VH-VL binders against TSET complex member tstD (tstD). Designs and how they scored, part 29

Target 1, 154 residues: TSET complex member tstD (tstD), of Dictyostelium discoideum (Social amoeba) (c0hlf1)
Amino acid sequence: MINSLLITNNNGNIVFSKYYSNINDEKQSEYEKLLYQFTKDEWVNSKNEKHLVTEFSGYITVFTNVGDLMLFLCGSEEMDELALSDVFFPIIESLKDICKKKGVTEQNFIEQIPKFILYLDEIIQRGHLDQVQLESIQNYSSLKHDQPIKKDNV
Key: E = the ipSAE of ESMFold2; O = the ipSAE of OpenDDE; V2 = 0.75 times the mean of E and O plus 0.25 times the DockQ between their complexes.

## First folded at step 18 (VH-VL; framework fv_oberotatug)

Design m1 (from c3 with heavy chain T55Y, light chain N31D S53R; at its last look DockQ between E and O 0.46; V2 from the best seeds 0.73)
Fold by ESMFold2, look of step 18:
Structure m1 (fold): chain C 154 residues (1-154), chain A 123 residues (1-123), chain B 107 residues (1-107)
Amino acid sequence: as target 1 above (154 residues)
Amino acid sequence: EVQLVESGGGLVKPGGSLRLSCAASGFTFSYAWMSWVRQAPGKGLEWVGRIRSKYDGGTTDYAAPVQGRFTISRDDSKNTLYLQMNSLKTEDTAVYYCTTGRYYTRPYYFDYWGQGTLVTVSS
Amino acid sequence: DVQMTQSPSSLSASVGDRVTITCRASQSISDYLSWYQQRPGKAPNLLIYYASRLQSGVPSRFSGSGSGTDFTLTISTLQPEDFATYYCQQSYSTPRTFGQGTKVEIK
């Protein structure tokens, strides 16, 4: 189960947020800033083809950068790293595809959010069974060399 | 170009009701969280409430002074936001603005504002 | 609820002046602070979001700073079109709340 998707700029300003869990605005705001502070120093080693993995308040989060954007996908406690990464890779590829002509920048992505939402909903609702499976072998191969970066915010 | 146009304002006696509309164009209305902000004559801005997009459950939040008296709704097939105002009080006298945070699930700021519609509650 | 306090409530200034308006939140709101300009008889317009980010089309004489509880809007060289009322607004929590406004008037 996916708890949230966050897309930020390099200063942690939210460009896009989608919460699938039930938390209020204040808790969302607190989480958004804590997550950025927890992860910002790890960006030196990240790429959009490699997913860094960490635990934050008991939930697994995969994160990477694409162009000017930082992406964070948070799973629930029952979500394993492999299943979470299977969702993350198609989301990254969708982002790159919708921004292809002008490059992945904050402004270009904002212009494409309506298209992104359609593809994101397909990935989340159907990607468990159809699209994630089609691409899972490539993603699994890249993940076996990753190690979780564990941090605790409490 | 994004356009928000409020309508339905007018003069109403205390205890009365009024429904405001906000016609939206130039963006994907069904993906947007929509908000109402009001301004009493000669006074500052006050957030009234919001309605989430369909994809975030379509639920509402209200400021305390209007909770239980005002109802925000939307019709995505008509690209229209509504504010049903019941049990009106003189302190509800204000220009009512429709506003949005554009294409984000949760608004972090308000990009677009309508021109406002005046509601006067007076005996 | 987060209370937003602006100061001053009004000020008089001349074209060319540097104008500074402050906004204080009753609790930390990180950088979830925006500034709006409202010209007489018009709807508000967004100037600054995330405390310091300039909205597209807003002149560079406007700037914002601050984080946590204390925020500042600065107009470096006041122009005739800048005589207006300015509002801060927090988006950290619900309900959203505005400052009471600062009216900038010609001296």
Scores: ipSAE 0.762, ipTM 0.895, lowest interface PAE 0.8, mean pLDDT 85
Fold by OpenDDE, look of step 18:
Structure m1 (fold): chain C 154 residues (1-154), chain A 123 residues (1-123), chain B 107 residues (1-107)
Amino acid sequence: as target 1 above (154 residues)
Amino acid sequence: EVQLVESGGGLVKPGGSLRLSCAASGFTFSYAWMSWVRQAPGKGLEWVGRIRSKYDGGTTDYAAPVQGRFTISRDDSKNTLYLQMNSLKTEDTAVYYCTTGRYYTRPYYFDYWGQGTLVTVSS
Amino acid sequence: DVQMTQSPSSLSASVGDRVTITCRASQSISDYLSWYQQRPGKAPNLLIYYASRLQSGVPSRFSGSGSGTDFTLTISTLQPEDFATYYCQQSYSTPRTFGQGTKVEIK
């Protein structure tokens, strides 16, 4: 199961966070900052959208750089690197798609966060991979355009 | 442009109830975590509580002083945030602001504020 | 709860002055610290977020620094419109908590 998706700017500040487990803000904040400290020296190696993998706090974490953003996907212990990458790919594609007009920058992404959430909702259902193909993600997301997402995952 | 417009404030007696509304526009409300912050006359800012988006379970958190008395809710179809205030106390007298962050989820900081609505609890 | 303590509670300054306001957290909040400006009768406006990032549209004379427990808001050259009350706020934990505020008054 996917534990969390974090998107940061180049300074390590959280721009977007999604947790698929119920943890309090303090623990989230601590995790986010520790993750940044743990990975910041490796960010240079994530250029060209290379998937970097690390074990952080006992969990596999895949992370990469897309434009001005860093993406971190953390999975449960039962998930391996390949499984996480399978989830990570459509997320990255979604990010690129929603920012295709202006490019993947912090500012542009912020403006598209609602759409990103829609895409993400199609990609990950209750912490598990669902849709993988961008076209499918787009199509299903369009059907939910203005409907509230009802989830019980948090 | 993001707009938050609070309403529903007024004079109420101690022990009374009041419901505030916050009409939101200029952003996709249904995906935004929303918060209430209040400010007593001549005093500082005080966080009242928040409500998550339905995407994140729609759960709420409250400050201790209002816990059990105040309820935050939302109607996404109306782009409206609510604050139901029951068992009001004189110390609840304040301007109440609705606020949110531009990141939508988990407001790490509050980018957007309404102009506030005044609630006066007095005998 | 994380307690936020600002210093000073109030200060008098003149246009052109350098103004420094400090905020201390009762525990480390990393950089989850924001600064707000509130003019009389108005809602707060975000100035600084994540301790040092300048909010869009905010003049460059405003700057923030610090991490952990000690933070500083600096106005390099005070302008007439800067006379207001300033608040720090932590978003590290719930409940969110604000400093008591610092009123910058005209000397």
Scores: ipSAE 0.885, ipTM 0.935, lowest interface PAE 0.5, mean pLDDT 94
ESMFold2 (binder alone), look of step 18: mean pLDDT 91; pTM 0.937

Design m2 (from j5 with light chain N31D S53R; at its last look DockQ between E and O 0.37; V2 from the best seeds 0.66)
Fold by ESMFold2, look of step 18:
Formats: structure tokens, C-alpha cells, sequence
Structure m2 (fold): chain C 154 residues (1-154), chain A 123 residues (1-123), chain B 107 residues (1-107)
């Protein structure tokens, strides 16, 4: 599952935050400060790569720069980099799409946050639905192994 | 243009109840976190509590002096924030402001304020 | 809870003066600090957020600085409309807390 999405400016000021985990404001503020301090020297490297990956407290965070903004997506204990990237890329494309005419800047993004939330919620819900459907398929497959196997006539 | 308009203030006796409303416009209310801040006459500002947007869980947080006595709620269909105040005490006398943060996030500051509504708790 | 202490509690100044107000937090709050202006009988208005960012429409004579525990609001050339009470506020933790206020009066 996804723990959080943060969008900051180049100084680490929070422009948008969404937490799916159940932690209090002080812990969220501490995480935001530490994440900026840990990653601030890596920002020039994001220009040469699709995204960067780091690990905090056993959780994987993917991050990159888009225009004037830095995006951070933190996954849960069970989510690896590949699974995070499958969520991160659509989020990045949504951000670019809502800002396309005026460019990805702090001011332009702020004007489009309601539309961004709509797309973000859809992306996160799709990820949850896909995981639920996968678990259902796996459970069904396990039940099939308990049933008699049909044999074809040779 | 963001607008917040409080109403429902008045005079009540200690132990009484009062319900405040805050009518909101100029932003997507259903996505916003909303807060109450109060100011006793001649005194400073005091945070009362907040309510998250429904998409962020819809839960509330309160300052210790009002916990268990005040309830914050919202009606997204009417773009209205409420403060139900029960078991009122004389120290609850204040102007009550509704406030919101910069666009649709956990409050890091309060950039929009209503005009306030006065609640007086006195015998 | 984070305690916010402003100084001075009040001051007298003339139009054109440089005014400095300080705010101290009881623990580090990084740059999660905002400043508000409140004119008599009016609601507070946001001046500064994230310690040093100017809110849209606020005159450039206002500036903020600081990080951690010590913060400063400066008015470079005081104007007649700046006679008001000023509050700092931390947003690092819940509950949100304000300084006690600094009243700026005409000399």
C-alpha cells in the first residue's frame, strides 16, 4: 500500500501532502524535514534519471523533480520499487497533464489541486483494487488445488 | 475568492449549549481541512480544533480544554462547517473564527479566516 | 505542547521606523512558523508562512527569518496601516499554538 505522497518546492516547503498511514502531525512534520535533508543533495541527479530511490525506516521512497516541484511517494512495508513505480509514473503524468499549458510550477499546480486530487484518488483506488483482485485470484487458485482434477480424454 | 462567514454566536449561561456555523465559498470545500480558532476578549489566539476532509478520513482533533465538550462536523453538500459547543464555561467566552489552510492539505498555516462570531458565557 | 513566546509584548513606534518582533519556540519546529497581523476589531491576516515566505498581496516591507526555535518578523519602514497586533504560530505539531501577541502602537 501507499503510505504517503509529498510534493514540495525546491526549498522543501510542503505544497501538497497526503498521508494514508495513521501517524500524528509531529511525526509527519519530522518525516518531512528528514526527507528533505536526506535528499536535498540528490536533486541535481534527478535530472539525469527517471527517479531516485531511498529507504527510510524500512520503507522505500521514490522521488523525482518535475518542473519546479519535487515529488516523493512512500510505500508500505510490503511494497517494492517496481510496485511503487507502477503508481508513481501515473501520478507524474497526471501532474504534467493538469499543468501542461502553463508548465509545472508551484503556482500553476496550486490552481489545479482539486483536479489533481480526483486523478490521485483514482490512481490509488486502482492500485488497491488490483491488489484485492490479485489476492482473490490467489485464494481461488488455492481452493482449486483441493478439488478433483479433470482429465482430458487422450 | 475564498469566503468564510461564521454565524450562531450569542449569550448563553454556563452549562448551556450553542451551535456555530461557517458558510464557505470560493474553493472546493469537500477537499479542504477546516479549523476553528478562538480569541477571548483582549487576549491572544487559541486553536480549538480541526476536521479533515472526507477523502482524508473525516476525523477530528481538539485542543485539550474543549475535548469531550465540543464537536466539529461538516456538511459538504451545503459547504458548511459546524461547531457544537456543550457544557459551556465562562472561559469559553471568545470570538470564534473558522479558518482553512493553503489548498487541500494538512494545515501548515491559515491563509483564510472568517470575520468571527462572538460567544459570551455569563450568568 | 509547543509553547510560543513573543517579545516584546508591546512597542511604540513612529511611521518610517524599522520594527523587529521575535518569536521563540519551546522546541524545534523547523520552518513551520507563520506570522499574522490583526488590526483592532478585525480577523487575523496571514503575512508570512514557512518562516520567510511572503503571502500574496503582502507588502515587501514585511519579511521573516529563522528556523528551529528563533524567528523574527521585520517591518522595514513602518506605515500607518501597520499599527496592529502581530502573532506567530507553529504548525509543526497538534495542537497548533500561537505566541501571546505583540502590539505595535503609534508613538
Amino acid sequence: as target 1 above (154 residues)
Amino acid sequence: EVQLVESGGGLVKPGGSLRLSCAASGFTFSYAWMSWVRQAPGKGLEWVGRIRSKTDGGTTDYAAPVQGRFTISRDDSKNTLYLQMNSLKTEDTAVYYCTTARYYTRPYYFDSWGQGTLVTVSS
Amino acid sequence: DVQMTQSPSSLSASVGDRVTITCRASQSISDYLSWYQQRPGKAPNLLIYYASRLQSGVPSRFSGSGSGTDFTLTISTLQPEDFATYYCQQSYSTPRTFGQGTKVEIK
Scores: ipSAE 0.810, ipTM 0.909, lowest interface PAE 0.7, mean pLDDT 86
Fold by OpenDDE, look of step 18:
Structure m2 (fold): chain C 154 residues (1-154), chain A 123 residues (1-123), chain B 107 residues (1-107)
Amino acid sequence: as target 1 above (154 residues)
Amino acid sequence: EVQLVESGGGLVKPGGSLRLSCAASGFTFSYAWMSWVRQAPGKGLEWVGRIRSKTDGGTTDYAAPVQGRFTISRDDSKNTLYLQMNSLKTEDTAVYYCTTARYYTRPYYFDSWGQGTLVTVSS
Amino acid sequence: DVQMTQSPSSLSASVGDRVTITCRASQSISDYLSWYQQRPGKAPNLLIYYASRLQSGVPSRFSGSGSGTDFTLTISTLQPEDFATYYCQQSYSTPRTFGQGTKVEIK
């Protein structure tokens, strides 16, 4: 099961976070800061969007650099690095897709976060990998977004 | 553009109940964590509580002063946030704001606010 | 709960002035701090998040700094529309807590 996805800028500031388990805010805040600090010296090795792997807080964490963003994917104990990477790929593809016009930058990504959330929901459902293909992710996301709002009858 | 419109405020006696609504538009409501913040007349801002998105468990958290009396809920099909207020006290008198954050699934900050709706609890 | 204390509670300033407001947390909150502006009769508006990040659409005369327990909001050149009440807010832990506010008044 996927535990969390964390995206930071080059300074380690949180740009996006999603947790698939119920932990309190303080623990999340601590985790977010500590994870970056723990991995910051390894980012030099993340060239070419290479997936780096580490064990943080007892969990396998795959992380990589895309543009000026740092991505962290944390899995539960039953997940290995390959399983996490399988999830990471469509996430990265989605990130690139939503930022394709302006490039993957913090500023551009922030503007596209609403769309990213939709994509992410198709990729990961209830902490498990669902959609992998970008085209499928796009199609299903579009369908969900176009659902009408129900109104009360007068 | 993100819009949040509160309604349901009014005058109520102590011990009474009131339900506030917040109609949301301009963003994917079902994925957003939503919060209520209130402000007593001439006073500062006070966090009331929040509700997570369904995908994030749909759970709620409340401030201690309203714990057990207030209930936050949501209807994603209507893009509406609710605040059920029971056993109202005079100290609950405030403008109640609906809030959200667009940049995070978790509301690290409140980047969008409604205009607020006034709740007056008085005998 | 994390307590947020602002200083001063109120201040008088003139257009063109440099204004500085401080916020102190009862414990370290890293950079999980936001600043809000509230004009009379209006809802609050987000100015700064994560201590120093300027919210989109906010004038550059606003800036935030600090980490840990001590934070500062600065208005480099006060404008007429800046007369308002300002609040800091921590997002480190639940419950979310605000400072008591700082009212910036016309001198």
Scores: ipSAE 0.696, ipTM 0.895, lowest interface PAE 0.7, mean pLDDT 91
ESMFold2 (binder alone), look of step 18: mean pLDDT 92; pTM 0.943

Design m3 (from c3 with heavy chain G101A Y112H; at its last look DockQ between E and O 0.49; V2 from the best seeds 0.75)
Fold by OpenDDE, look of step 18:
Structure m3 (fold): chain C 154 residues (1-154), chain A 123 residues (1-123), chain B 107 residues (1-107)
Amino acid sequence: as target 1 above (154 residues)
Amino acid sequence: EVQLVESGGGLVKPGGSLRLSCAASGFTFSYAWMSWVRQAPGKGLEWVGRIRSKTDGGTTDYAAPVQGRFTISRDDSKNTLYLQMNSLKTEDTAVYYCTTARYYTRPYYFDHWGQGTLVTVSS
Amino acid sequence: DVQMTQSPSSLSASVGDRVTITCRASQSISNYLSWYQQRPGKAPNLLIYYASSLQSGVPSRFSGSGSGTDFTLTISTLQPEDFATYYCQQSYSTPRTFGQGTKVEIK
């Protein structure tokens, strides 16, 4: 089961967070802080979208750099690196897709977060991998969800 | 442009009830966490509570002073946030602001605020 | 709850002055600290988030610094429109809490 997806800027500030477990804000904040401190020195190695793997707080975390953003995917104990990567790939592709017009920057991504959430909901359902193919993610996100993407966010 | 417009404020007696509304536009409301913040006349800002997006469970959190008396809800089909206030007290007198971090799931900060609506609780 | 304490509660300054406002948290909140400006009769406006990130559209004369428990908002050169009340706010934990505010008045 996926525990969390975090997206930060290059300073480690949270741009997007999704937790699939019910933890309070303080625990989330503490986790985010510690994760940054633990991984920040390795971020240089995550260039070119290379997946880096670390064991943080007893759980495997896969992280990589895409454009101006750092992505962190944390799994439960039963998930290994390969399993996390299988989830990570469609997330990265989705991020690239929603930012394809202007590039993957913090500013551009923020404007596309609603769309990202739609894609993410197709990729991860109830903490488990669902859709993997970008085309499927796109199709299902447009058909399945009750709330369409606002016109001004497209 | 992001807009938040509060309404429903007014004069109410202690023990009374009032429901505030916040009409949202200019962003995908259904995926935004929304919050209420209030400000007593001549006083500082006080967080009232928040409601998560449906995708994040739609759950609510409240400040201790309003816990059990206030209820935050949302109608995503109407892009509207609500604050149901029951058992109102004089100390609840304040301007109530609707606020959010537009595209952040968890509101790490509040980048958009409504103009506020005044609630006066007085005998 | 995390308590936020601002200092001073009020200050008088002149246009062109350097103004510094401090905010202290009762416990470490990392950089989950925001600054808001509120002009009389208006809603608050976000100035700084994550302690030092300048909100889009905010003049560069505003800056934030600090981490952990001690934070500072600085206005390098006070402008007429900067006379207002400023609030810090932590987003580290729930409930969200604000400082009591700092009123910047014209000298």
Scores: ipSAE 0.861, ipTM 0.926, lowest interface PAE 0.5, mean pLDDT 93
Fold by ESMFold2, look of step 18:
Structure m3 (fold): chain C 154 residues (1-154), chain A 123 residues (1-123), chain B 107 residues (1-107)
Amino acid sequence: as target 1 above (154 residues)
Amino acid sequence: EVQLVESGGGLVKPGGSLRLSCAASGFTFSYAWMSWVRQAPGKGLEWVGRIRSKTDGGTTDYAAPVQGRFTISRDDSKNTLYLQMNSLKTEDTAVYYCTTARYYTRPYYFDHWGQGTLVTVSS
Amino acid sequence: DVQMTQSPSSLSASVGDRVTITCRASQSISNYLSWYQQRPGKAPNLLIYYASSLQSGVPSRFSGSGSGTDFTLTISTLQPEDFATYYCQQSYSTPRTFGQGTKVEIK
């Protein structure tokens, strides 16, 4: 389960936020402040879209730099770094696709936010379907197979 | 290019009801969080409440003085925000503004405002 | 609720003056503070967001500073169009709250 996606500029100011968890504005604001404070000195290490990881109160957040923006994806307690990366990579690719010709800049992204939201909603829906499909395959383990079960793209 | 136009203001007696509308254009209304802010004559600004986009759950939040009396709603097919005001009191007399943050996120500020519509509640 | 207190409530100034307006929050709000200008008879207009970021189209004579609880709006060289009422507003928590306003009048 994804708790949130944050996109900031190089000053740490929020350009886009989406919270999937049930927390109030004050808790969201506190998380955003702590995230900036704990990660800002490490942002140089995310050059060339190298993914970095941090932890707050038991929640894992993966983050990276793309162009002029910093992206942060926070997972729930049950989600590990690998599961987060499966969602994070498509989000990064959609951002690049939206901004391709003009480059990934704050101004260009702001102009394309409605399109980004459409991509993001599809990615989250696709990720949910993948998790449901994986659970169904794992529950089938009571029957013997000598052939793998293929994961469907949705 | 973003335009917000409020309408529906007028004179109403205490205890009465009134519905305000805000017609929106120049942005993707269905993805936006929308808010109402009011200003009593000669006084400061007061946040009334907000409604989230449907993609963010479509829920509302209200300031305490209007909780239970006012209802914010939206019609995304008409790009229109509504404020239903019931059990009106004289202290509800104000210019009502609709506002948004064009960036389609939880509002960290309000960068677009309508012209406002005046609601007068008096005997 | 976060209370926002502006100082002064009004001031008189001449064109060319440097004007400062302060805003204090009753608790830390990080940099989640915006400034609005409201000219007589008109809707508010965003000047500054995130305490110090200038909104597109706002002249560079406007600047904002501060974080935590104490914030300042500065107009370096007051112009005739700057005679207006100014409001700060916090976005750290719900409900959103505004300062009571500062009226800048011609001396």
Scores: ipSAE 0.827, ipTM 0.915, lowest interface PAE 0.7, mean pLDDT 87
ESMFold2 (binder alone), look of step 18: mean pLDDT 92; pTM 0.944

Design m4 (from c3 with heavy chain G57S T59Y; at its last look DockQ between E and O 0.49; V2 from the best seeds 0.77)
Fold by OpenDDE, look of step 18:
Structure m4 (fold): chain C 154 residues (1-154), chain A 123 residues (1-123), chain B 107 residues (1-107)
Amino acid sequence: as target 1 above (154 residues)
Amino acid sequence: EVQLVESGGGLVKPGGSLRLSCAASGFTFSYAWMSWVRQAPGKGLEWVGRIRSKTDSGYTDYAAPVQGRFTISRDDSKNTLYLQMNSLKTEDTAVYYCTTGRYYTRPYYFDYWGQGTLVTVSS
Amino acid sequence: DVQMTQSPSSLSASVGDRVTITCRASQSISNYLSWYQQRPGKAPNLLIYYASSLQSGVPSRFSGSGSGTDFTLTISTLQPEDFATYYCQQSYSTPRTFGQGTKVEIK
């Protein structure tokens, strides 16, 4: 199960966060702080969208750099690096797709976050990988765009 | 342009009820966490509570002083945030602001604010 | 709850002055600290987020610094429109909490 997806700028500030568990803000903040501390020195190595892996507190986190953003995907204990990467790829493709007009920059991404959320909801449902193909993600997202947001996506 | 417009403020007696509304526009409201912040006359800012997006459970959090009395809700079809205030007290007198971190699931900061609506609780 | 304490509560300054406002958190909040400006009769406006990031549209004379428990807002050259009340706010934990405010008045 996916625990969280975090997207930061190059300074480590959270631009987007999605937690798939009901944890309080303090725990989220602490996690985010620790994640930055554990990974900041390795961010230079994540260029060219290379997947880097770190483990802290028993959780595996895969992270990479895309444009001006750093992406962090954290999985449960039962998920290995490969499993996380399988989820990470469609997320990265989605990010690139929504930013294709202006490029993957912090500002451009922020403007496209609602669309990103739609894509993300197709990729990850209830903490599990669902759609992996960009075309499918796009199609399903468009179909649901006019539908009420359901609570069961938590 | 992002706009938040509060309404529903007015004079109410202690023990009374009032519902505030915040009409949102200029951003995708349904994916935004929304918050209420209030400011008593001549005083500082006080966080009242928040509501998550439905995709994030729609869960609500409240400040201790309003816990059990205030309810935050939202109608995404109307791009409207609500604050139901029950059992109002004189100390609830304040300008109530609707605010959000427009593009964040979790509002790490409040980048947009309404102009506020005044609630006066007085006998 | 995390308590935020600003210093000073008020200050008098002249146009052109360098103004410094401090905010202290009762516990470490990393850089989850924002600064707001509120002019009389107006809603607050975000100035700084994540302790040191300047909000778009905010003049460069505003700057923020700090991490952990101690934070500072600096106005390098005070302008007439800068006479207002300033608030710090932490987003590290819930409930969100604000400093008591610092009123910058004209000398």
Scores: ipSAE 0.886, ipTM 0.935, lowest interface PAE 0.5, mean pLDDT 93
Fold by ESMFold2, look of step 18:
Structure m4 (fold): chain C 154 residues (1-154), chain A 123 residues (1-123), chain B 107 residues (1-107)
Amino acid sequence: as target 1 above (154 residues)
Amino acid sequence: EVQLVESGGGLVKPGGSLRLSCAASGFTFSYAWMSWVRQAPGKGLEWVGRIRSKTDSGYTDYAAPVQGRFTISRDDSKNTLYLQMNSLKTEDTAVYYCTTGRYYTRPYYFDYWGQGTLVTVSS
Amino acid sequence: DVQMTQSPSSLSASVGDRVTITCRASQSISNYLSWYQQRPGKAPNLLIYYASSLQSGVPSRFSGSGSGTDFTLTISTLQPEDFATYYCQQSYSTPRTFGQGTKVEIK
């Protein structure tokens, strides 16, 4: 299950948040604070869209840098990294597609959030994941090497 | 370009009901989270409640003083936010503002405010 | 609920003065703090979000600082149009709560 998508600027301030669970604002804010605390020193290692992983509070989160934004996709405890990456790659490509002429920046993204929401809803389908088999990759690749699955979601 | 216009304020007796409207334009209303904030005459600001976008559940949250008496709703086809106020008390006398943010997300602050509509509850 | 306490409740200052308003939260709210200006008879306007980020179109004489429980709004060189009441607001938890306000009067 996908629990949330967060997009932040370089300072860790939330630009976009979507929670698919019904946890209250205080729990959401605590997660956002801890996520920044646990990942900020590794953000440099996510340059060039290298995917990194963190685990805390019973959740697994995949994150990367795109332009001047940080993206974080959180899944429930039972998700594995490959399943999460299958969702993460199309989200990243959607972000790049809506910002392509002016580049991925906070300002350009803000202008395009309604289009982003439309793409995001199709990819995630109300918080349910489409399980996609990995037919085009000879071996599983480490997420730290920035080699996500190359396939469209349904 | 963003505009929020409240209406429906007026004088009402204690125990009465009143419905406020907030007409919105200049943004994608159906994706926005909408909030109500009130201000008693000569007093500070008080958050009343919010409604999520329907694409994000449509759930509502209320401040304790209005819980069970006020209902926030929305009509996305008319780009309109509503506040139904029942069992009104004199302490509900205030200017009521509708508010929203530019990011279409859980509100971390309020970018846009209407000019407000006055509700007076007196015997 | 998170209680927000502003100080002072009012102040008088001259054009050109540096003005400082403080806001204290009853528990840590990280940097989930915003500042609003309300001129007499007008709706509030956002000045500062995330404790220190300046809203577009707000003059650079306004700045914010702080994290956790203690926050400050500063007006570096007070102008005649800055006569207003200022409010802080936390967004860490529901319900959202505001400070009681600080009225700034120009001498």
Scores: ipSAE 0.831, ipTM 0.911, lowest interface PAE 0.6, mean pLDDT 87
ESMFold2 (binder alone), look of step 18: mean pLDDT 91; pTM 0.935

